# VHH binders against ORC1-type DNA replication protein 2 (cdc6-2), part 17

Target 1, 379 residues: ORC1-type DNA replication protein 2 (cdc6-2), of Methanothermobacter thermautotrophicus (o27636)
Amino acid sequence: MKGDKRRDIRDILLHDETLFRNMNAFDPDYVPENYRYRESQMEALAVCIRPALRNGRPVNAVILGSCATGKTTAIKKIFEMVESTSEGVVCCYINCQLHTTRFGIFSQIYSKIFGHQPPETGVPFSRIYQTIMQHLASEKRALVVALDDINHLFYSKNANKVLYDILRAHEVFEGVRTGVFAVLSDIEFRYALDKNVDSIFIPQEIVFPPYTREEVFNILRDRVRVGFYPGVISDELLERITDHTMDTGDLRYGIDLLRVCGNLAEADASPVIGEEHLERALKSTGPVNLIHTVRTLNENEREFLRILADAGEDMTAGALYELFRESTGSSYSSFNRIIEKLEFLRLIDTRLTGKGVRGNSRILIPRFSREDLRRCPGF
Short names: E, the ipSAE of ESMFold2; O, the ipSAE of OpenDDE; V2, 0.75 times the mean of E and O plus 0.25 times the DockQ between their complexes.

## First folded at step 2 (VHH; framework vhh_gefurulimab)

Design p3 (from b2 with R99E Y102W; at its last look DockQ between E and O 0.20; V2 from the best seeds 0.00; counts 0 for: pae E 10.5 > 2, placed apart)
Fold by OpenDDE, look of step 2:
Structure p3 (fold): chain B 379 residues (1-379), chain A 125 residues (1-125)
Amino acid sequence: as target 1 above (379 residues)
Amino acid sequence: EVQLVESGGGLVKPGGSLRLSCAASGFTFSDYAAAWFRQAPGKEREFVSAITWSGSTTYADSVKGRFTISRDNAKNSLYLQMNSLRAEDTAVYYCAADEGSWYLPTWDSGEYDYWGQGTLVTVSS
């Protein structure tokens, strides 16, 4: 009867020996010091910003690439470099998953410029906009805005408006110099821009191709170097993690896998990450993309996904709405919005079935297993 | 109750002029961007012109140089001076207001909060 040595949680917590040198190295938002594999893209970004450093207007850009190709990191790194070089250029990174409203987006810009949030109540968007642009004009500062995952703005129908507001600011405010980096994961959205916006946006296209296996390995190795103490993980194990990472096509998966392995090893009071930890990690780690996406969802959206996951069979939109309404009290309009959003986020698929007595019924299908959804934090 | 009421539509000969008016009530018009849209028979509604609270104006290419948008905040009114009218200008013209658009006029009809019932402009020989 090998006594289930339930390691006292206290022992785990008080274990003085951490495998982690820097846990932050495994954060999705971590910007590595050595960003070696996107030099050409970073140069292209720099070229777009260069005019702004010389009292010109920055060149607009469309940054294209699948998820986890380093777009965000590259942009952040370039912005940091630019800001360190000149005070005459304001670089604002905006995650459009988090900020989907016009007001929200410009509030981020406001905060970047002034160091504090605009008043929440009583100030119309126009005032915020005016304040931003007037400041830029008066201080002779150029503005470069990166709209990361701008696809979300298309969903909210704010993309064209936001782009227009930024790009045409110079028409209203003399001397204002603005540029936009639109980051897209899906090329289809490029065509969703309004014709009027297309006429003024004229972006440089910067493509981020998928990482090669070698690149993935090296990137993960760098994360290991920064994140773990020496000797914590072998190259052999890292190779395996690389393979698993390649299978998912998502670098973030590999990074997260490293973190999870480290945590498991620590929990086992192991000085090294072993194969057993990797095996356990693989079983416990859901799709990283799913986890991240689900984290961005609001309560009602998550609730819907829960309902969908709990549904044993494919259900019609109508049937699901009844369940959702019962749970949240939300309107059908709200429900539809959620469906559209989740579809857009590729969390669900919708299929029209011709078999409905009164016409085509919409069936909602989760793209992920119930088990994977349940693995998402906050679900 | 928020209302936009268009007037001034009618029959005009090609090359003629017409002035449309839109009277706003039930809200502070001065705080809104305003626009004119038009819809010809069998066609989709299209942007004609817009004016911001600050007086910044924009025009569709098809009407640029011929139409002039203006506003009188004291009268809560929007105007469209249409000169050199053409047969292709025949449409129902709609007045619209956009809350919070104090800056650049939007061309997207979906962003406008309030709409009038429209006034018919017919350009015919």
Scores: ipSAE 0.019, ipTM 0.370, lowest interface PAE 6.9, mean pLDDT 84
Fold by ESMFold2, look of step 2:
Structure p3 (fold): chain B 379 residues (1-379), chain A 125 residues (1-125)
Amino acid sequence: as target 1 above (379 residues)
Amino acid sequence: EVQLVESGGGLVKPGGSLRLSCAASGFTFSDYAAAWFRQAPGKEREFVSAITWSGSTTYADSVKGRFTISRDNAKNSLYLQMNSLRAEDTAVYYCAADEGSWYLPTWDSGEYDYWGQGTLVTVSS
């Protein structure tokens, strides 16, 4: 029993202040020294950049994988290695969730090269672009740009502009050598590139498959070794955290559970993480991202989710449309646009019934917990 | 205050000519791509012609060979010389400016930062 003796305020203050040896190990942006299970992908990335180190043009790549499969870490690692060995290649990582415009993308490239952001007002894109490309030409430096979550540029219709501006720079600025690593975080989402992009981009494909359960366990265990003092969490609890992580398909969930469990155990003045801490962490996680995402939805889109959640099972698009039409009066075309939006927001999946492609032949599968949706405002 | 002001619109007979001007102020026009769009009543705004900051031009198929876009960066001005005008050219013509380069397709009205208020061109017998 972790009775009253372990909750003495003096014990909390005097010697069990923290279970964390290194709290940074549980930060979402942590880059581990021991980066495992991606050796072939790292080699493929290196092969794409290698021509730039030898006075050639880097090879473009498309990097495919579900969330939290190590894509971002791999890119950051290879960029660090390249920049440590050469001043002749500029490597720029850009998160397209944060920088969705042409100006934003090129401002990040500018900052990488010059060490400061361009003025936010009063400077047109053409000056920023020219400054970047003139620098690359005059200093004889290649540029490799990683566009992480590039789907955001496609949805905002900025992708063609950005890709053309990067990849055709040599047509205006002689000697400039550029390449793009386009990162797609949703394997199930198929992008149709503009025909003219295909003629210029021509990427190699690099796939980051989902981690196996054993790999997830070992990754989490490595984080425990770095982040907690010895003995703080048992392998048995780590197995349970691994199982919950596999259920979500998102390694970040497991890392966050470790962090929350540690914080809860510290608050209890416990020398270890116990089952009670995991149970409390499980209750407190999950709905925050969902709440923020559903806040962006209009009332018809929310009604769609209510009907899907109330069913308690996967349902066909036809069945959902009948209930949705009765409730909202919406057309089938409006209904289909809602499906596309919700699939883009990663709130649902669609799957064919196996009877061919018809409007009512799809199965709609929620990617959220029904209990978590009911905790959201308006549900 | 960024402004684009069109002028030169009016009534003209089929086969006639008209020259539109667009005066830009409040920004360095030479750093921007510029374009002409047009909109007939009840229709969507459509692309007419564009010129990049580097001087490359593009034209809609419906106006190619009849219209000529040009710019005078010293005067911060954009021009559209319209020859061999037809009844279907009747529309409000808009000047637009964008940070784009000549590499980009510039036909998409959603990609332009600044717009003028428009000048009416009527082609009628």
Scores: ipSAE 0.000, ipTM 0.359, lowest interface PAE 10.5, mean pLDDT 80
ESMFold2 (binder alone), look of step 2: mean pLDDT 81; pTM 0.829

Design p4 (at its last look DockQ between E and O 0.51; V2 from the best seeds 0.00; counts 0 for: pae E 9.9 > 2)
Fold by OpenDDE, look of step 2:
Structure p4 (fold): chain B 379 residues (1-379), chain A 121 residues (1-121)
Amino acid sequence: as target 1 above (379 residues)
Amino acid sequence: EVQLVESGGGLVKPGGSLRLSCAASGFTFSDYAAAWFRQAPGKEREFVSAITWSGSTTYADSVKGRFTISRDNAKNSLYLQMNSLRAEDTAVYYCAADSTPYYDLGEYDYWGQGTLVTVSS
């Protein structure tokens, strides 16, 4: 009678033995102590900031690279280094996925400079803007702003304004020294800038190429070293995880996969991560990029994706709108905006049905399987 | 509700003068830079003049020396004095306001509906 000792949930929760040395090492926002394989990019970033350390204007930069190529980490790392070196340079990292408005972006800058948020009510943008720029001028501090995923500002039509506000501040405020790091995952957006902005932005291009398999393996290995206790995962298993990571083209997937494997192993009270844990993890882990993207969506946007996933791949925009309207009460204008956004985010594709009997209708196609979408938290 | 309402447009002969007014409401006008734009038939909207918070002014080359922009913050009003008007000045004139003084971008936060100025013999 080999009693299926289903470990009591309590036993799982109270198990004192963790496989994790540092669970934070598997956090997407984790910044490793040694940022390997991006030395040249880091140097390039440093070169752009160097003038600011010498009472000059920082050099603008466009940081180009696919998702999960280490752009964000590199920028955060260099900013930390700069700020530790000099009080004369303010470095502000802004995720444009989270902050899409002009006011929101400059509120982040304000908070960085003054250590508190601007007043929520009654203060116009101009006052915040003036306060920031006057402070920089009076204190002789340079400002470097990293706009991460700046493509989101293009979508909100705030990109040009924000860039002008930062880059042309010296024209209104004497002695102000500002620079912008525009971070793009899609090169196409580089050309979406207004011609007038292009004339003043004049950026250095810094490219983050995809990681090689060897690099991915080593990066994951480093995460394992920091995040797990010794002996928790074998190199052989790590190689397999690396292969799966390469298939997705997203390093974050591999990192998350390690985390999930660790959790599963712990739940099984296993001292090591085994193949069975990997198999289970692969079944449960959706694309990390998808998860992150979906988390940034509002309720209506998520609802549309849900409807799209449930309705099938060959539905017309009109048909989908009816379902969406029934669910949300939203207007067709709102619906179109959502389609454009989701297409921009590469969550859906749009196809025109050829001049057939059914007329020119737009077909909306999810880029991800229903199963993958359902794996997204909050979906 | 934020509103910019232009007035003063009309028909004028070449060489004549016209004064445009823009009344702002629903926001603190004194905290905004303001500008005039114009759009002629079949042409793109173009910058005419701007005035900053502090009263600094700028003009398009085409109107420099002929047009004068001014503001009255107490009245929440923007003005454009247009002198020596030419046929090429015929356009719908728009008042605009923005929280920053970068007037040449053309992406202002608030816009009026416009007032038509026709210069014809």
Scores: ipSAE 0.235, ipTM 0.692, lowest interface PAE 2.2, mean pLDDT 86
Fold by ESMFold2, look of step 2:
Structure p4 (fold): chain B 379 residues (1-379), chain A 121 residues (1-121)
Amino acid sequence: as target 1 above (379 residues)
Amino acid sequence: EVQLVESGGGLVKPGGSLRLSCAASGFTFSDYAAAWFRQAPGKEREFVSAITWSGSTTYADSVKGRFTISRDNAKNSLYLQMNSLRAEDTAVYYCAADSTPYYDLGEYDYWGQGTLVTVSS
């Protein structure tokens, strides 16, 4: 009897004590069935695509808004709707945090059209590009490409070339109709385009403003209803999570609090999320924007941040480089590129030193504290 | 070592003709689109014509009907036949190659040193 009773009991208990109906509701990539509060933005996106459904060229768009304002969800929703009604428009969503090169971007478009990736080696970019555009021309299909977090293409110096590749394809391939949705997560960011690209990329601007408190509460409650079994969390506790979410200005913080509370309650074998679980979650949860940004960094870039955090706000670039080279063996040119990347990501600021501050060194100023960094995974 | 070397420039009277050549070496020319640009003294470089690896051509409005771009992949060469030349065609002509051609774009992967064409009475 050894093992058999124990096996059955554990299976039964695990099913009965699971608080999560659907844990995916708390994932960053979740696309809610009940998508609210963006009806005018959805209409604007549809208007941009509509010409493509009628043998015209899609209207380009710039989608502006801070993180977690629903931009990605709106794009995925409209693309799903278009694809369900027409084979004449190819809708390709690309996360520019993951795909930062010309080859990478067009491999994603290729995969969307043909259902498989191109060979990663032995095939020149020109053949992949031609195959895509010849297909669009011969099948009379328009292409709409959403470049999510396009600021990463500007950092990598690929944005102008990718935009040229997409928007000017009709000059080489007769009848090709293309459009771009450029998504900016940091609304303070402004992009720079070559004169010729700027003259062609004249987009509709579509703004995703911050959600109100009532909207945040209802969005979180919708996630609770999908992600937890009934009765797992009270509306009163959800109101508190909403208030904390509003204090940070980032919906993802509230969603992550829900996930952490659920995990803590399961670890306690509790059938519900209580105030104690929320208090523990609040102590363990770091700043959401910092956490997400540092996940995109390589180990040398992370080591840079560790050294800077340990030193404080008056660290010169020269002093930091000495510690960084000792730890990583990296060249000064690599170090300088890291400074430029981290300043672009708004993780640091730089300032020229005044006279008498260790010569003419730049001062590197973190936009985070050591405590905040330590709350990030991997630090 | 990648090289694009233009030749065939010179002095010609208005209404005359010239044929420019560009010899490519150090890369697989047949995999690239190719283009001609020109730059008049004191002016910005401007697009003249482009040809894809499959032979499709594009021309600036100012040269349509007078200039003909062609390529010979067996000889790794690009050509520009220039007919009915005018004084305003006076410029240094540059050969360029890129994995994707975009007329009006000045950011090609490879550029030649240029050959001077002077159209004068």
Scores: ipSAE 0.010, ipTM 0.372, lowest interface PAE 9.9, mean pLDDT 81
ESMFold2 (binder alone), look of step 2: mean pLDDT 82; pTM 0.831

## First folded at step 4 (VHH)

Design k10 (from p4 with S99D T100V Y103F G106S; framework vhh_gefurulimab)
Fold by ESMFold2-Fast, scan of step 4:
Structure k10 (fold): chain B 379 residues (1-379), chain A 121 residues (1-121)
Amino acid sequence: as target 1 above (379 residues)
Amino acid sequence: EVQLVESGGGLVKPGGSLRLSCAASGFTFSDYAAAWFRQAPGKEREFVSAITWSGSTTYADSVKGRFTISRDNAKNSLYLQMNSLRAEDTAVYYCAADDVPYFDLSEYDYWGQGTLVTVSS
């Protein structure tokens, strides 16, 4: 009834009355069946993979675009289409933020091919590598590996080895056909990639530009059509969600807003998402990736981000260390480890100022707004 | 713990021969690819030869037909037989090993300390 929002937990779990036709439509990993506004990018990815379906080698690619421009969705979609077409191509998507080692990356490839994980101890890397490549050679299967956010491999100094291990496998295992899709969300890392690997990689460049407001609205509308029953949310309310999504620059924020609004309306036993549900959702949600990343940080790492955010602009490492030392009592070596970790997690950038002479200052550049950080728990 | 120790270097006259050995310890050598690199005075390190887990070999053009790389997994040893030596072969020779064979890269994880080969009259 109206005003009574308390329900038995078991009733909530077993309840047949729901606003959600398919809650998976609001999952960050959801791949829509009808994928729009990336037709030229999808075609370019298909052109890169097409030779593998015709007993040739895949074409390598560098995939460029800021966060949440549909890069991951496009890759997963093309991989699904390729594997539904032929068993002769193995498509492996790897998030390099999670898998930073040669062993970790090739364990993911192994699991994709064989359906189970290799042992973490007692088996040398070379045996896992040989098992993968011998399988690909004997079964005449091509391998395409998407290394999402490959800048993490450059930071860990594993990028060259991983790329050589995949791309040069044919030099040891006759007939092995491999390709790599290197995904970068920062244009700065694209130039570092070219300098270090261009001679062996020779990639096709595929750019994912930011979505327009009209495209964002239509993508969110498509998610509403799949995820909710008809009439659950009005176009007027969806326009407002689109405006907030455009302000953040992150499509995932809009998708998460829809999920939260639906849950709040369902908790209220409302048959529709109303203005009040959006107002409550806006107070409780922030950028999805930032929230997840920040939750993994310890108190000293969070204090670092608070000091940087409170400055409202770029800071020198020296200036931030003085404030940080006063708050935490931490050593300079501990402080430098935090800089390395936060840069690795893509929460900050580090630049040098001056002519490259002795005494240059390091500048710390936040990759988030002050307001975005304030929406995270503990900030 | 992991060690590669080169031996067999020395002074030799042009047209002579030398055999370099590399003793591996602290890991299962048979699971690794291995290579020889050299560094001449005032020059960058250059690739000489590599051998895979199965014994397949690759040679730099400058040594092909004169040098032979081989391995003995039972003895955890890598060898480089050098014939028809020239003054240009004068260098510190390094043994290298890695999980995966790198034929023309200096990105090997394990390196020896080097052994000096001097070819002069």
Scores: ipSAE 0.235, ipTM 0.688, lowest interface PAE 4.8, mean pLDDT 83

Design k11 (from p4 with A34M T100L L105Y G106P; framework vhh_gefurulimab)
Fold by ESMFold2-Fast, scan of step 4:
Structure k11 (fold): chain B 379 residues (1-379), chain A 121 residues (1-121)
Amino acid sequence: as target 1 above (379 residues)
Amino acid sequence: EVQLVESGGGLVKPGGSLRLSCAASGFTFSDYAMAWFRQAPGKEREFVSAITWSGSTTYADSVKGRFTISRDNAKNSLYLQMNSLRAEDTAVYYCAADSLPYYDYPEYDYWGQGTLVTVSS
């Protein structure tokens, strides 16, 4: 019985009939060889790194633009170009949604340089830091660190420490040359960054404006040409995926939607992606930014969002805390820290009102729909 | 659990001396840079002095020549010898620890609760 099922499963694993020419084209971390519509931004990034290739200090940058503006792709592409040109510059891309601590960030830098993770216990942070900086000094290598979505470090109050640790290394380790590319999706955090780090950072500002609908369609079509065999998806269906991508404001949504459509069509043994596959994909593919932000949350923070989403009406902090305490056993101080974090992450808003209750109460307003949250893993 | 406990604060007359101590626990003391900060009523917290892993010292201009920072790694302790005290030295003094030796960090890894020093006749 098992022999027959095992044989069928093996045929599935080893089948050569696929819609995908290159599945990596739909990976969130994929960097295309042909990167259109960002020539000025690529030039500006190259100008910032150029001194490092000439035994000088990299120029710091603040990279500004909403989601789906190509910031991450541009950074990864310029880093690949630098790495193909010289071993004298270490380029490290760090997602600050995933790495919020000094130890986490410098572990990523360590891994980029040495090819393995440092021990998480038994070695103090100062030793990891010294190992990195001594290597850079002795090998005469420059370090450029991209801190993507750096606003997460401001919430954790680690942004100043991390920036000082990277940018002031030359004061303790003679000859070390470092630079930072600070990436922000929300322009309001630009002023917070300046206020906290003006004296040491002094960045060039590089703005990534929104893509037009035509540019988004062409970018998605480029991914289709790399990732799928010819004829797998029609231009008419791709236009619809483009419309949904424009509605979200996030290019990654359209790229992920293509991946899901391809997998659904392949599961159906269909040689093409049809209308039905897109309809099914739309039900399973949530907003990428919400999914990524929610992924960084602990279980208590996720429970807070579930309770708020289930309310379906204006909810006071007191009413939510009563339900939250029953579910988690958490203190009111812990609860208030969650409100501050979720408000900072732009998942909720708060306002004061005396409506229907004696005295003033905080009203918690979600920035997401119940449907959007349900599309996130674990909700 | 990391703890920094300051002691030695009190009331002293102008021109007097006082020695502050900070007892550290919950981390490997010798792997940390140590600092003293102070905060006077109605003012922001200001840097006073720092000592690196190797024992190199840095002082704020207002205390140079009057204060001496030192550490005892065997006792996990930080000290601040304060001489020729002035009325403007009146403040709550805080012990701080950071894994790196940058003395003007906006936010140190660990802070003590503070000890009050009052310079008054």
Scores: ipSAE 0.257, ipTM 0.677, lowest interface PAE 3.8, mean pLDDT 83

